# VHH binders against q96fz2, part 20

Target 1, 269 residues: q96fz2
Amino acid sequence: CGRTSCHLPRDVLTRACAYQDRRGQQRLPEWRDPDKYCPSYNKSPQSNSPVLLSRLHFEKDADSSERIIAPMRWGLVPSWFKESDPSKLQFNTTNCRSDTVMEKRSFKVPLGKGRRCVVLADGFYEWQRCQGTNQRQPYFIYFPQIKTEKSGSIGAADSPENWEKVWDNWRLLTMAGIFDCWEPPEGGDVLYSYTIITVDSCKGLSDIHHRMPAILDGEEAVSKWLDFGEVSTQEALKLIHPTENITFHAVSSVVNNSRNNTPECLAPV
Below, E stands for the ipSAE of ESMFold2; O stands for the ipSAE of OpenDDE; V2 stands for 0.75 times the mean of E and O plus 0.25 times the DockQ between their complexes.

## First folded at step 1 (VHH)

Design j1 (framework vhh_8pnl_2; at its last look DockQ between E and O 0.01; V2 from the best seeds 0.00; counts 0 for: pae E 19.4 > 2, grease 26.6 > 24.2, placed apart)
Fold by ESMFold2-Fast, scan of step 1:
Structure j1 (fold): chain B 269 residues (1-269), chain A 120 residues (1-120)
Amino acid sequence: as target 1 above (269 residues)
Amino acid sequence: QGQLVESGGGLVQPGGSLRLSCADAGFTFSDYDMAWYRQAPGKERELVARIYSGGSTNYADFVKGRFTISRDNAKSTLYLQMNSLKPEDTAMYYCARGYSSGWYPEYDYWGQGTRVTVSA
């Protein structure tokens, strides 16, 4: 997973993240650095994306089931990184393989500190390699959406009004992430950055790509992944596996260039 | 934040119609997603219809084509127009408000309900 869409306006995104704390009270996540959130149909590594994480990471005695939403840099910079320029870190920290997460120091250390987050997106993009051609077909991959009278199906011929309404109740993709906090050696603001955990692709996606992000399907999975105060690393890792509860459609090559940031990036072809 | 007050229930013959209303005294009505749930005797509470803050609607299969959910943000009121009522529609109907991201955020039930009885 190296490209996502996360284009919802901040207020719509916040409402889409409504949740229940451990006492059953309905809450909206509290924003940290909301002005750093930049909606886009075409998010690449090194850009900021919104993640959910436990309030306990920021407030010592907070209820670990309460959630913060914060923009973080995509591409984990380990806390022990000693060079002055984090942009020199390779794209291999964009994703973290589930099978080696406990063997790689860059991921094992923050995971041991409870630095689990849920990476939010409208969906993600993958490029299918077609036999007999050098062309790759991009696909937009996302959770199945609830059917409505105004947004029951998403097609290339749908009116602009129908497309606008699909986002009112869009079910965000919730991907398991690990984050870390890096303090610049020369001083400055702490950098929060994340990686997306990846697993073998499910049967439904195997024809598109051999890997997929670890998707947390449901509020119980999301809650357990975030709640590092009550859920151990070993228990949380049981949530990391492929899922079949996913859908997709082909999109145009417009998405190939990460500078393109328009609805055409995810529109069906 | 205010309480929800349901009204409009009653006894009706099969094939009849009723219009349910739910008044929300809260300032932020327009920010909420709203829903109608029902609970039939001896059954669990089930979703009947929902309307999102942006105006999109969603219906349970067993009411599609018969029921219409709507809202009036200026009046802070939610409606359910029920047509072609069947004995199987007999239930207590509850108004709910909350946020919905599709599958996940649950509604808070703050109404006492309004009884609908469909009988010959």
Scores: ipSAE 0.000, ipTM 0.155, lowest interface PAE 16.7, mean pLDDT 83
Fold by OpenDDE, look of step 3:
Structure j1 (fold): chain B 269 residues (1-269), chain A 120 residues (1-120)
Amino acid sequence: as target 1 above (269 residues)
Amino acid sequence: QGQLVESGGGLVQPGGSLRLSCADAGFTFSDYDMAWYRQAPGKERELVARIYSGGSTNYADFVKGRFTISRDNAKSTLYLQMNSLKPEDTAMYYCARGYSSGWYPEYDYWGQGTRVTVSA
């Protein structure tokens, strides 16, 4: 996974991340560093994206079932990194393979510390290799969505055609991630960064790409992954597997340029 | 929940210029798509210009390079610089704030409008 979309405003994103704590109370995640969030239809590595993580990571006596939402850098910077510039990392940390997560120090160590997060996105992009050509077709991959007919919302649809069917509440993709905290040698703010765990693709996606993010489907999976206080690493890793509960459509080549940041990036062609 | 307040409208001669402003007193302005619409007497409301949260812009065909939409996120303000105004540009101009649901843009909030009159 090398490209995602996360474009919802912070308030909408927050509401979309509503959850129940272990006591059954409805809650919204609290933001940390909300100013670092920048909505985009075209998120690339090294950019900041919002992740969910347990409140216990920030507060010693906090309920581990409570959630925080925070923008983190895509591309895990290990805590032991001694260079002053994270870009000087010599290995790719954009993704972590599920089969080797326990073999690589950069991922094993933070995972052992319970530094599990849920990476939020509208969806992710993958490119299908076209047979016989050097051309790649991009696809937008996401959870199945429910369309509701909204009567009367003067949606600024450029087209005279009354977009009678609008997406009510977009269900966010929830991807399993590992994060780490890096303190710059020269001082300054602690950098929070994450990697997305990847697995072999499900059957439905296999023709597009052979790997996919580990998707946590449902509140239980999300809760267990986040709750490092109650759920061991071994139990959490059982949640990491391919899922068939995804849909996708072909998108335009607009998304190929990382500078393009419009709805056209994820619109079906 | 945000309130949009337009200003800058008025009477101007053909060929003149106006700068419209829309102040957003509500939520995080920078996260939202913004747009200018206008409604002339007896006509339907129509899109004039749009600026996405990422800064990309699009314009209606009738603009023909005469108008420029911009935003100042630090001031939570949307602008429309209108040059080379024509009598047919006479309308109530509305500011709109929104975001896309999926790939469909939606606007949640509208201003009360500011009147632009172009007359000799």
Scores: ipSAE 0.795, ipTM 0.899, lowest interface PAE 0.5, mean pLDDT 92
Fold by ESMFold2, look of step 3:
Structure j1 (fold): chain B 269 residues (1-269), chain A 120 residues (1-120)
Amino acid sequence: as target 1 above (269 residues)
Amino acid sequence: QGQLVESGGGLVQPGGSLRLSCADAGFTFSDYDMAWYRQAPGKERELVARIYSGGSTNYADFVKGRFTISRDNAKSTLYLQMNSLKPEDTAMYYCARGYSSGWYPEYDYWGQGTRVTVSA
């Protein structure tokens, strides 16, 4: 996974992240650095995207079931990295394979500190390699959405209010991530960055690509992944598996150029 | 109750050195992120250096390698070694204590400060 859409205005995104804390109280996540949120239909590595994480990462004695939402850099920079420029990192940390996560220091160390996050997106893109050609067919991949007369189809939006109805009720894709906090050796602000955990593709996606992000399907999975105060690393890793609860449609090649930030990127062809 | 007490300030000539100390009377010193801030007359308080509970350090740009922050968890003491002092380093220096992890440390407890004066 190397491209996503996360285009919702901040207030719409925040409402889509409504949750219950451990006492059953309805809450919205509290933002950190909201001005760093850069919505786009076409997000790539090194960009900032919103993630959920436990409040306990920021506040001693906080309720670990309470959630913070914050933009973080896609492409984990390990806390032990010694160079002054993250571009000097000698390995790609955009994704983290679930089968080797406990063998790679870049991921094992922050995971052992409970640095688990949920990466938010409208959905993600993958390119299918086509037999007998150099061309690749991009697909937009997302949770199944409840279809309604005017608001259940991305391609059927013909006015601003119909488009708003589709996205006002959109179920955000929730992907399992690991984050770390890197302190530049020359000084300056701490850099928060994340990786997306990947697994083998489910049967439904196997013809598109052999890997998929680890998707957390439902609030129980999301809560357990985030709550490092109550859920051990060993128990959390049981949440990491492929899911068949996913859908997709073909999109035009507009998305190929990461500079294109328009609704056409995810529109069905 | 947790209490931060700074010491080691004084009058020095330009180019001189001072070592500031901050003793923490609390019992959980090793869990906290710590920092030194300074405030010159008529200026706002500004960060000088911070040290996280895990040992990582961060310095303001004006330090330029002249100061070193350190901590001794066994003695519950924070230090600032200041070398090559300049007149512009004249300020009241405060230690601060905050949460052990987070996006940025939030410092919720401050000492009373120790005065550093650098003049001929």
Scores: ipSAE 0.000, ipTM 0.109, lowest interface PAE 19.4, mean pLDDT 84
OpenDDE, second read of step 2: ipSAE 0.762; ipTM 0.882
ESMFold2 (binder alone), look of step 3: mean pLDDT 79; pTM 0.801

Design j10 (framework vhh_8pnl_2)
Fold by ESMFold2-Fast, scan of step 1:
Structure j10 (fold): chain B 269 residues (1-269), chain A 121 residues (1-121)
Amino acid sequence: as target 1 above (269 residues)
Amino acid sequence: QGQLVESGGGLVQPGGSLRLSCADAGFTFSDYDMAWYRQAPGKERELVARIYSGGSTNYADFVKGRFTISRDNAKSTLYLQMNSLKPEDTAMYYCAAHTGYYSLEDRYDYWGQGTRVTVSA
C-alpha cells in the first residue's frame, strides 16, 4: 500500500486502459498532463502515479462514464490546507482506511464531491516479517495474468527480452482511490493528489501483511467507482472490500531502496 | 522483534545543541528507511525528519536549517543533530524504522522508547 511499480511506456499504459463508455463505445482514456508521467519499477509516496477519473470532473456536461488519465501526487493534500508548501502537511494521507473514510474530514469532503479515482500500477510491494529475524521479505503483488503462446508468466521470464513480451498484454492493478484539488494560497497550478483506500488482507495475503489496497476487480467495479454522476457515495463504497483474485512472488531487497528503478525490483527470486 | 535504542537527550538552554543517536539492537539497519518523530506534552506525535535507505532526506519545515538527519550503515546508527534549539523543541524524541511506505497511518515497523529533550533556561 506504500510502494508500487508502474513502469509501462505511456502508449502501452494507455492501451491497457481501453474501456467501453455507457453507450458501449470502445474508447481509450484521454491524457491530462502526459509529460508528468514518470514510469518506474519503484514508486513511493510523494511521487506522481497515473490515475483514471471521470471526464465530468474537467468538463461541465461531459458524459460521466468517459475517462481521463492523469498523473497525480501520491499523498492527498486536502483542499482546505492553508500552508503554502504541501510537505508541511503533518498527516500521512498515503492510505485511507475503509472503516474510517466517512469520519475523517480529509477524505469525507472529497468523497462528497465525487472525487473518486482508480490508481493504476503494474502491482504493489509489501514486506513480510520473517520468523527468527528482524529482516523483512519483500513481495510483488499483482493480478493473475493471462498466458499466451508467445509470452510466459512473469515468473518464467528470467531476462529483460522475455519480460517485454509479458508487458504487452499486462493486466494493470486497479486500486480504489480518493483525490482532492489544492490551490496554492500564493497562486500557481492546482495540485491534484490522491490516497489509496485500504482494507483487511484477504486470506491469500494474510501471511504477508495484515492490510491490502481496495482492489477493483473488473470493468464493472472500475466503471461504478469512477462514475460519480450516476453512482452515489454509498453505492460506490459497497465496492470496497478485500479480493482473493491476486497473486504474488518474493523479490530481492533491491526494491527496499526507492532510488532503485530497474526490472530487478520485481523479478522473482 | 527488533530493538531501537535512543540516546543523547537532555536539558539544554535555548540556542544550544544536542545530538541524538538511535542504535539497532538486533536488525539489518541498511535495508530500512529511518525517521525521527517527536511528541510534546498534550500534542500528537509528529514527523521531524526522515532518511531513506539510499540516503535521501526530508525535513519538517519547523526544523529545516536547524536539524540534520544522518545514518551510518556500518555502525547501524541513526543520528539527529539539533542546533539552535528553541523551547518549542521540547519533546520526547522517537526513532522509527520500516522497509518502505507499506505502513498505514504513519506507522513504522519498529519504534524506540524515546529520549527526552528539554529546552529551557
Scores: ipSAE 0.000, ipTM 0.138, lowest interface PAE 18.1, mean pLDDT 83

Design j11 (framework vhh_8pnl_2)
Fold by ESMFold2-Fast, scan of step 1:
Structure j11 (fold): chain B 269 residues (1-269), chain A 120 residues (1-120)
Amino acid sequence: as target 1 above (269 residues)
Amino acid sequence: QGQLVESGGGLVQPGGSLRLSCADAGFTFSDYDMAWYRQAPGKERELVARIYSGGSTNYADFVKGRFTISRDNAKSTLYLQMNSLKPEDTAMYYCAAQYGSTYFPSEDYWGQGTRVTVSA
């Protein structure tokens, strides 16, 4: 996974993340650095994306089931990185393979510290290799959405009013991530950055791409992944597997250029 | 080095209002997460409200709907507006400041406190 859409306005995104804490109390996640959230239909590595993480990361003695939402840089910069510029990191940390996560220092160390997060998106993009040509067909991949008589499917939204209806009750894609905190050696703000864990693709996606992000399907999985105060690394890693509860449609080549940031990027062709 | 100085405490009747202020003298106020804590006699210090450098807020359940935390970065001042005060709100109120951290943040700076007494 190397391209996502996360275009909802901050207030809509926040409501889409409503949840229950351990005591059953209804809550909205609390924002950190909300001004750094930049909605886009076409998010690439090195840009900021919103993630959920446990309040216990920021408040001593907080209930570990309570959630913070914060923008983080896509592309994990390890805490031990010694250069002054994160772009000088010699290896790609956009994704982390589930099968080697405990073998790679860049991921094992923050995972051992409980630095688990849930990466939020409308959905993600993948490019299907067309046999006999160098052409690639892009697809937008997302959770199955609840159909209503009023909103219809994403493909039926042909007016601004219909597009707004599609997004009002959109079920956000929730991907398992690992984050780390890097302190610039020359001083400045601590950088929070994340990687998305990847697994082998499910049957439904195997014709599009051989890998997929580790999707946390439902609130129980999301809660257990975030709750590093009660759920050990070993137990949390049991949540990392392919899912079949996913849908997709082909999209225009407009999405290929990461600078294009319009609804056309995810509209069906 | 920095110093936090609280003011605005006093004696009020139940149902009254009070506004606490916390002034900073020394650090870059806008970079810090700010908080109000309180400590009643014989009890441990507890978090009342926090306002993060980005502007988001967090409140203890026992003050939700009654207290409002706010900050003025230009004046390097933190506020706590306390409405519908109850006898149970009687405590020493402390201002605290912390540079953001993802590891069990401990406060970097504490004020000396200001006393709030709510009595019939």
Scores: ipSAE 0.000, ipTM 0.101, lowest interface PAE 16.8, mean pLDDT 83

Design j12 (framework vhh_8pnl_2; at its last look DockQ between E and O 0.01; V2 from the best seeds 0.00; counts 0 for: pae E 18.1 > 2, unsure alone 64.6 < 65, grease 26.8 > 24.2, SAP .729 > .668, placed apart)
Fold by OpenDDE, second read of step 2:
Structure j12 (fold): chain B 269 residues (1-269), chain A 121 residues (1-121)
Amino acid sequence: as target 1 above (269 residues)
Amino acid sequence: QGQLVESGGGLVQPGGSLRLSCADAGFTFSDYDMAWYRQAPGKERELVARIYSGGSTNYADFVKGRFTISRDNAKSTLYLQMNSLKPEDTAMYYCAKGYTLSYYEGPFDYWGQGTRVTVSA
């Protein structure tokens, strides 16, 4: 996974992340560094994206079922990194393979510390190689959504002809991630960064791409992944597997340019 | 839920200019798409211009480079600079705020009360 969409306004995003804590109380995640959030239809590595993580990471004795939402850098920078520039990292940390997560120190160490997060997105992009050509067709992949009929324009509400099916209450894609905290050698703010765990693709996606993000489907999976206080690493890793509960459609080549940040990136061709 | 308030409308001669403003009291202005719509007497409301949260813009065909939509996120204000105004541009102009989930037109959840623009010799 090398490209995602996350474009919802912060307040809408927050509401979309409503959850129940272990006591059954309905809650909204609290923001950390909300100013670092930049909505975009076209998120690339090294950009900031919002993730969910347990409050226990920030507050001693906090309820580990409580969630924080925070923009983090995509591309995990290990805490032991000694260079002043994260871009000088010599290995790719955009993704972490599920099968080797425990073999790589950069991922194993933070995971062992309970540094699990849920990466939020509208969906992610993958490119299918076209047979016989060097061309690649991009696809937008996301949770199945529910369309509702809405009246488009003020004044047209009375005409059935003006009713269109629109997306409503978008279900965010929830991907399993590992994050780490890096302190710059020269001082400054602590950098929070994440990697997305990847797995072999499900059958439905296998023709597009052979790998996919580890998607946490449902509140239980999300809660267990986040709750490092109650759920061991071993138990959490059981949640990491392919899911068939995805849909996708072909999109235009507009998304190929990371500078393009418009709805056209998501639009079906 | 931020109230949108339009201003800047008025009477202008053909070929004249106006600058419309829309103030948003909302705290997440920068995260939203914004748009100007207009409704002429006896006509349906139509899109004039749209500016996405990312800063990209889209204009109706009738604009033909005459209008410029812009935003100041620090001031939570949307603008429409209208140049080379024509009698056909006479309408009530509305500010809209929303986010795009649909592929073509995003739902606008918030609307202003409008400001009237009259172009007449």
Scores: ipSAE 0.557, ipTM 0.805, lowest interface PAE 0.8, mean pLDDT 91
Fold by ESMFold2, look of step 3:
Structure j12 (fold): chain B 269 residues (1-269), chain A 121 residues (1-121)
Amino acid sequence: as target 1 above (269 residues)
Amino acid sequence: QGQLVESGGGLVQPGGSLRLSCADAGFTFSDYDMAWYRQAPGKERELVARIYSGGSTNYADFVKGRFTISRDNAKSTLYLQMNSLKPEDTAMYYCAKGYTLSYYEGPFDYWGQGTRVTVSA
């Protein structure tokens, strides 16, 4: 996974992240650094995207089932990185393969510290290699959405109120991530950054690409992945597997250029 | 697609050095990402070092600082300079090549038969 859409206004995104804590109380996640949230239909590595993580990462003795939402840099910068400029990192940390996560120091160390996060998106893009050419067909891939009589697909919106309803009730894609915290050697703000865990693709996606992000399907999976206070690393890793509960449609090549930030990026073709 | 042929392995004392080579008989060496993997007896195969088609490199934590990966596009050859060798480095070393999509992990498409490195006590 190397491209996502996360375009919702902050208040809509926050409402889509409503959850119940361990006591059954309805809550919204509390934001950290909300001004760093940069919504776009076309997010690429090195950009900031919102993730969920346990409040216990920020507050001594906090309830580990409570959630913080914060923008983090896509492309994990290990805490041990010694250069002053994160772009000098000499290896790709955009994704982390599940089958080698415990063998890569850049991922196993933060995972052992409980630095698990849930990466939020409208969905992600993948490029299918086309037979006989070097050209690739992009697809937008996302959770199946609840269908109603009035709101079918993304392309079915024919008025502002119908488009608004499609996205007001959108089920966000929830991907398993690992984050780390890097302190610049010359001082300044701590950099929070994440990687997305990947797995073999499910049968439904295998014709598009052989890998997919590890998707956390449902509140139980999300809660267990986030709650490093109550759920061990070993137990959390059992949540990491492909899912067939996914849908997709072809999109135009507009999305290829990461500077294009328009609804066309995810519109069906 | 070509074939990959490793050479330069052998027996060495702890603290010694070896230079592994991987010749690619293929037609467009410079288009590929290349890597060295190793497999010790009874262990799973693991990445040692990677060099991208653009020249950037990555190293496994266990060898960073001791090994250097490089490529010579004119000779279609990948190298691994191994210094300060330890008994733990004893393994079969394999050369691999393939494409990596931007910011994605990708499988390597082609593998050599391997060259053995033994670091005796």
Scores: ipSAE 0.000, ipTM 0.111, lowest interface PAE 18.1, mean pLDDT 84
Fold by ESMFold2-Fast, scan of step 1:
Structure j12 (fold): chain B 269 residues (1-269), chain A 121 residues (1-121)
Amino acid sequence: as target 1 above (269 residues)
Amino acid sequence: QGQLVESGGGLVQPGGSLRLSCADAGFTFSDYDMAWYRQAPGKERELVARIYSGGSTNYADFVKGRFTISRDNAKSTLYLQMNSLKPEDTAMYYCAKGYTLSYYEGPFDYWGQGTRVTVSA
């Protein structure tokens, strides 16, 4: 997973993340650095994406089941990185393989600190290799959506008003991530950055791509992944596996260029 | 929040037993992971045992089968039952409270002052 869509306006995104804390109270996640959130239909590595993480990372006596939402840079910069420019990191940390996560220091150390996050997206893109041609077919991959009278379906959204109905009750994709905090050696703001954990693709996606993000399907899985105060690293890693509860449709080549940021990027063809 | 206060250390013969206690004056004991560390003179501090807020436990190989960590959330108290004590168990024992299980960095947010355990004839 190297491209996503996360285009919802801040208020719509916040409401889509409504949750219950450990005491059963309905809550909205509290924002940190909301001005750094940049909605886009076509998000690439090194851009910022919204993630959920436990309030306990910021407040010592906070209930670990309470959630913060914050933009973080896609591409984990380890706390030990010594150069002044994060883009000069020699290793690609966009994704972290589930099978080596406890072997690689760049990921093992932040996991030991409980630095688990849930990466939010409308969905993600993958490119299928087509036999007999050098061109690849892009697909938009996302959770199955509940078809309601008000929301419509993505394939039936033929006007701007109908597109608004699609997104009103959209179930966001929730991907397991690991984040770290990097202090620039020459001073400046602390950089929060993340990686998406990847697993082998499920049977339903195997014809599109051989890998997929580790998707946390449902509130129980999301809560356990975030709650580093109650759930150990070993217990949390049991949540990391392929899922079949996913759907997709083909999209146009417009999405290929990461500078294209329009609804056409995820529209069915 | 609270000060951690260890007790139960002392002088004991090889093969003896001791029970260490750690009392937490803080208000959120049940939400934290707790651990016992030890440090012998001139050596680095090492993890002995930890207990997660959810009740799961982990032990260092050198104490497995001899030590048992437990907690009483109603009393905000952590325990370490030490059996079959050896001279090499001689150290200052520290109680720690925090959110991370990291063996490499911690961080445990709160530490006690320690309680001394001496195992000698």
Scores: ipSAE 0.000, ipTM 0.109, lowest interface PAE 18.2, mean pLDDT 82
ESMFold2 (binder alone), look of step 3: mean pLDDT 78; pTM 0.800
OpenDDE, look of step 3: ipSAE 0.436; ipTM 0.765

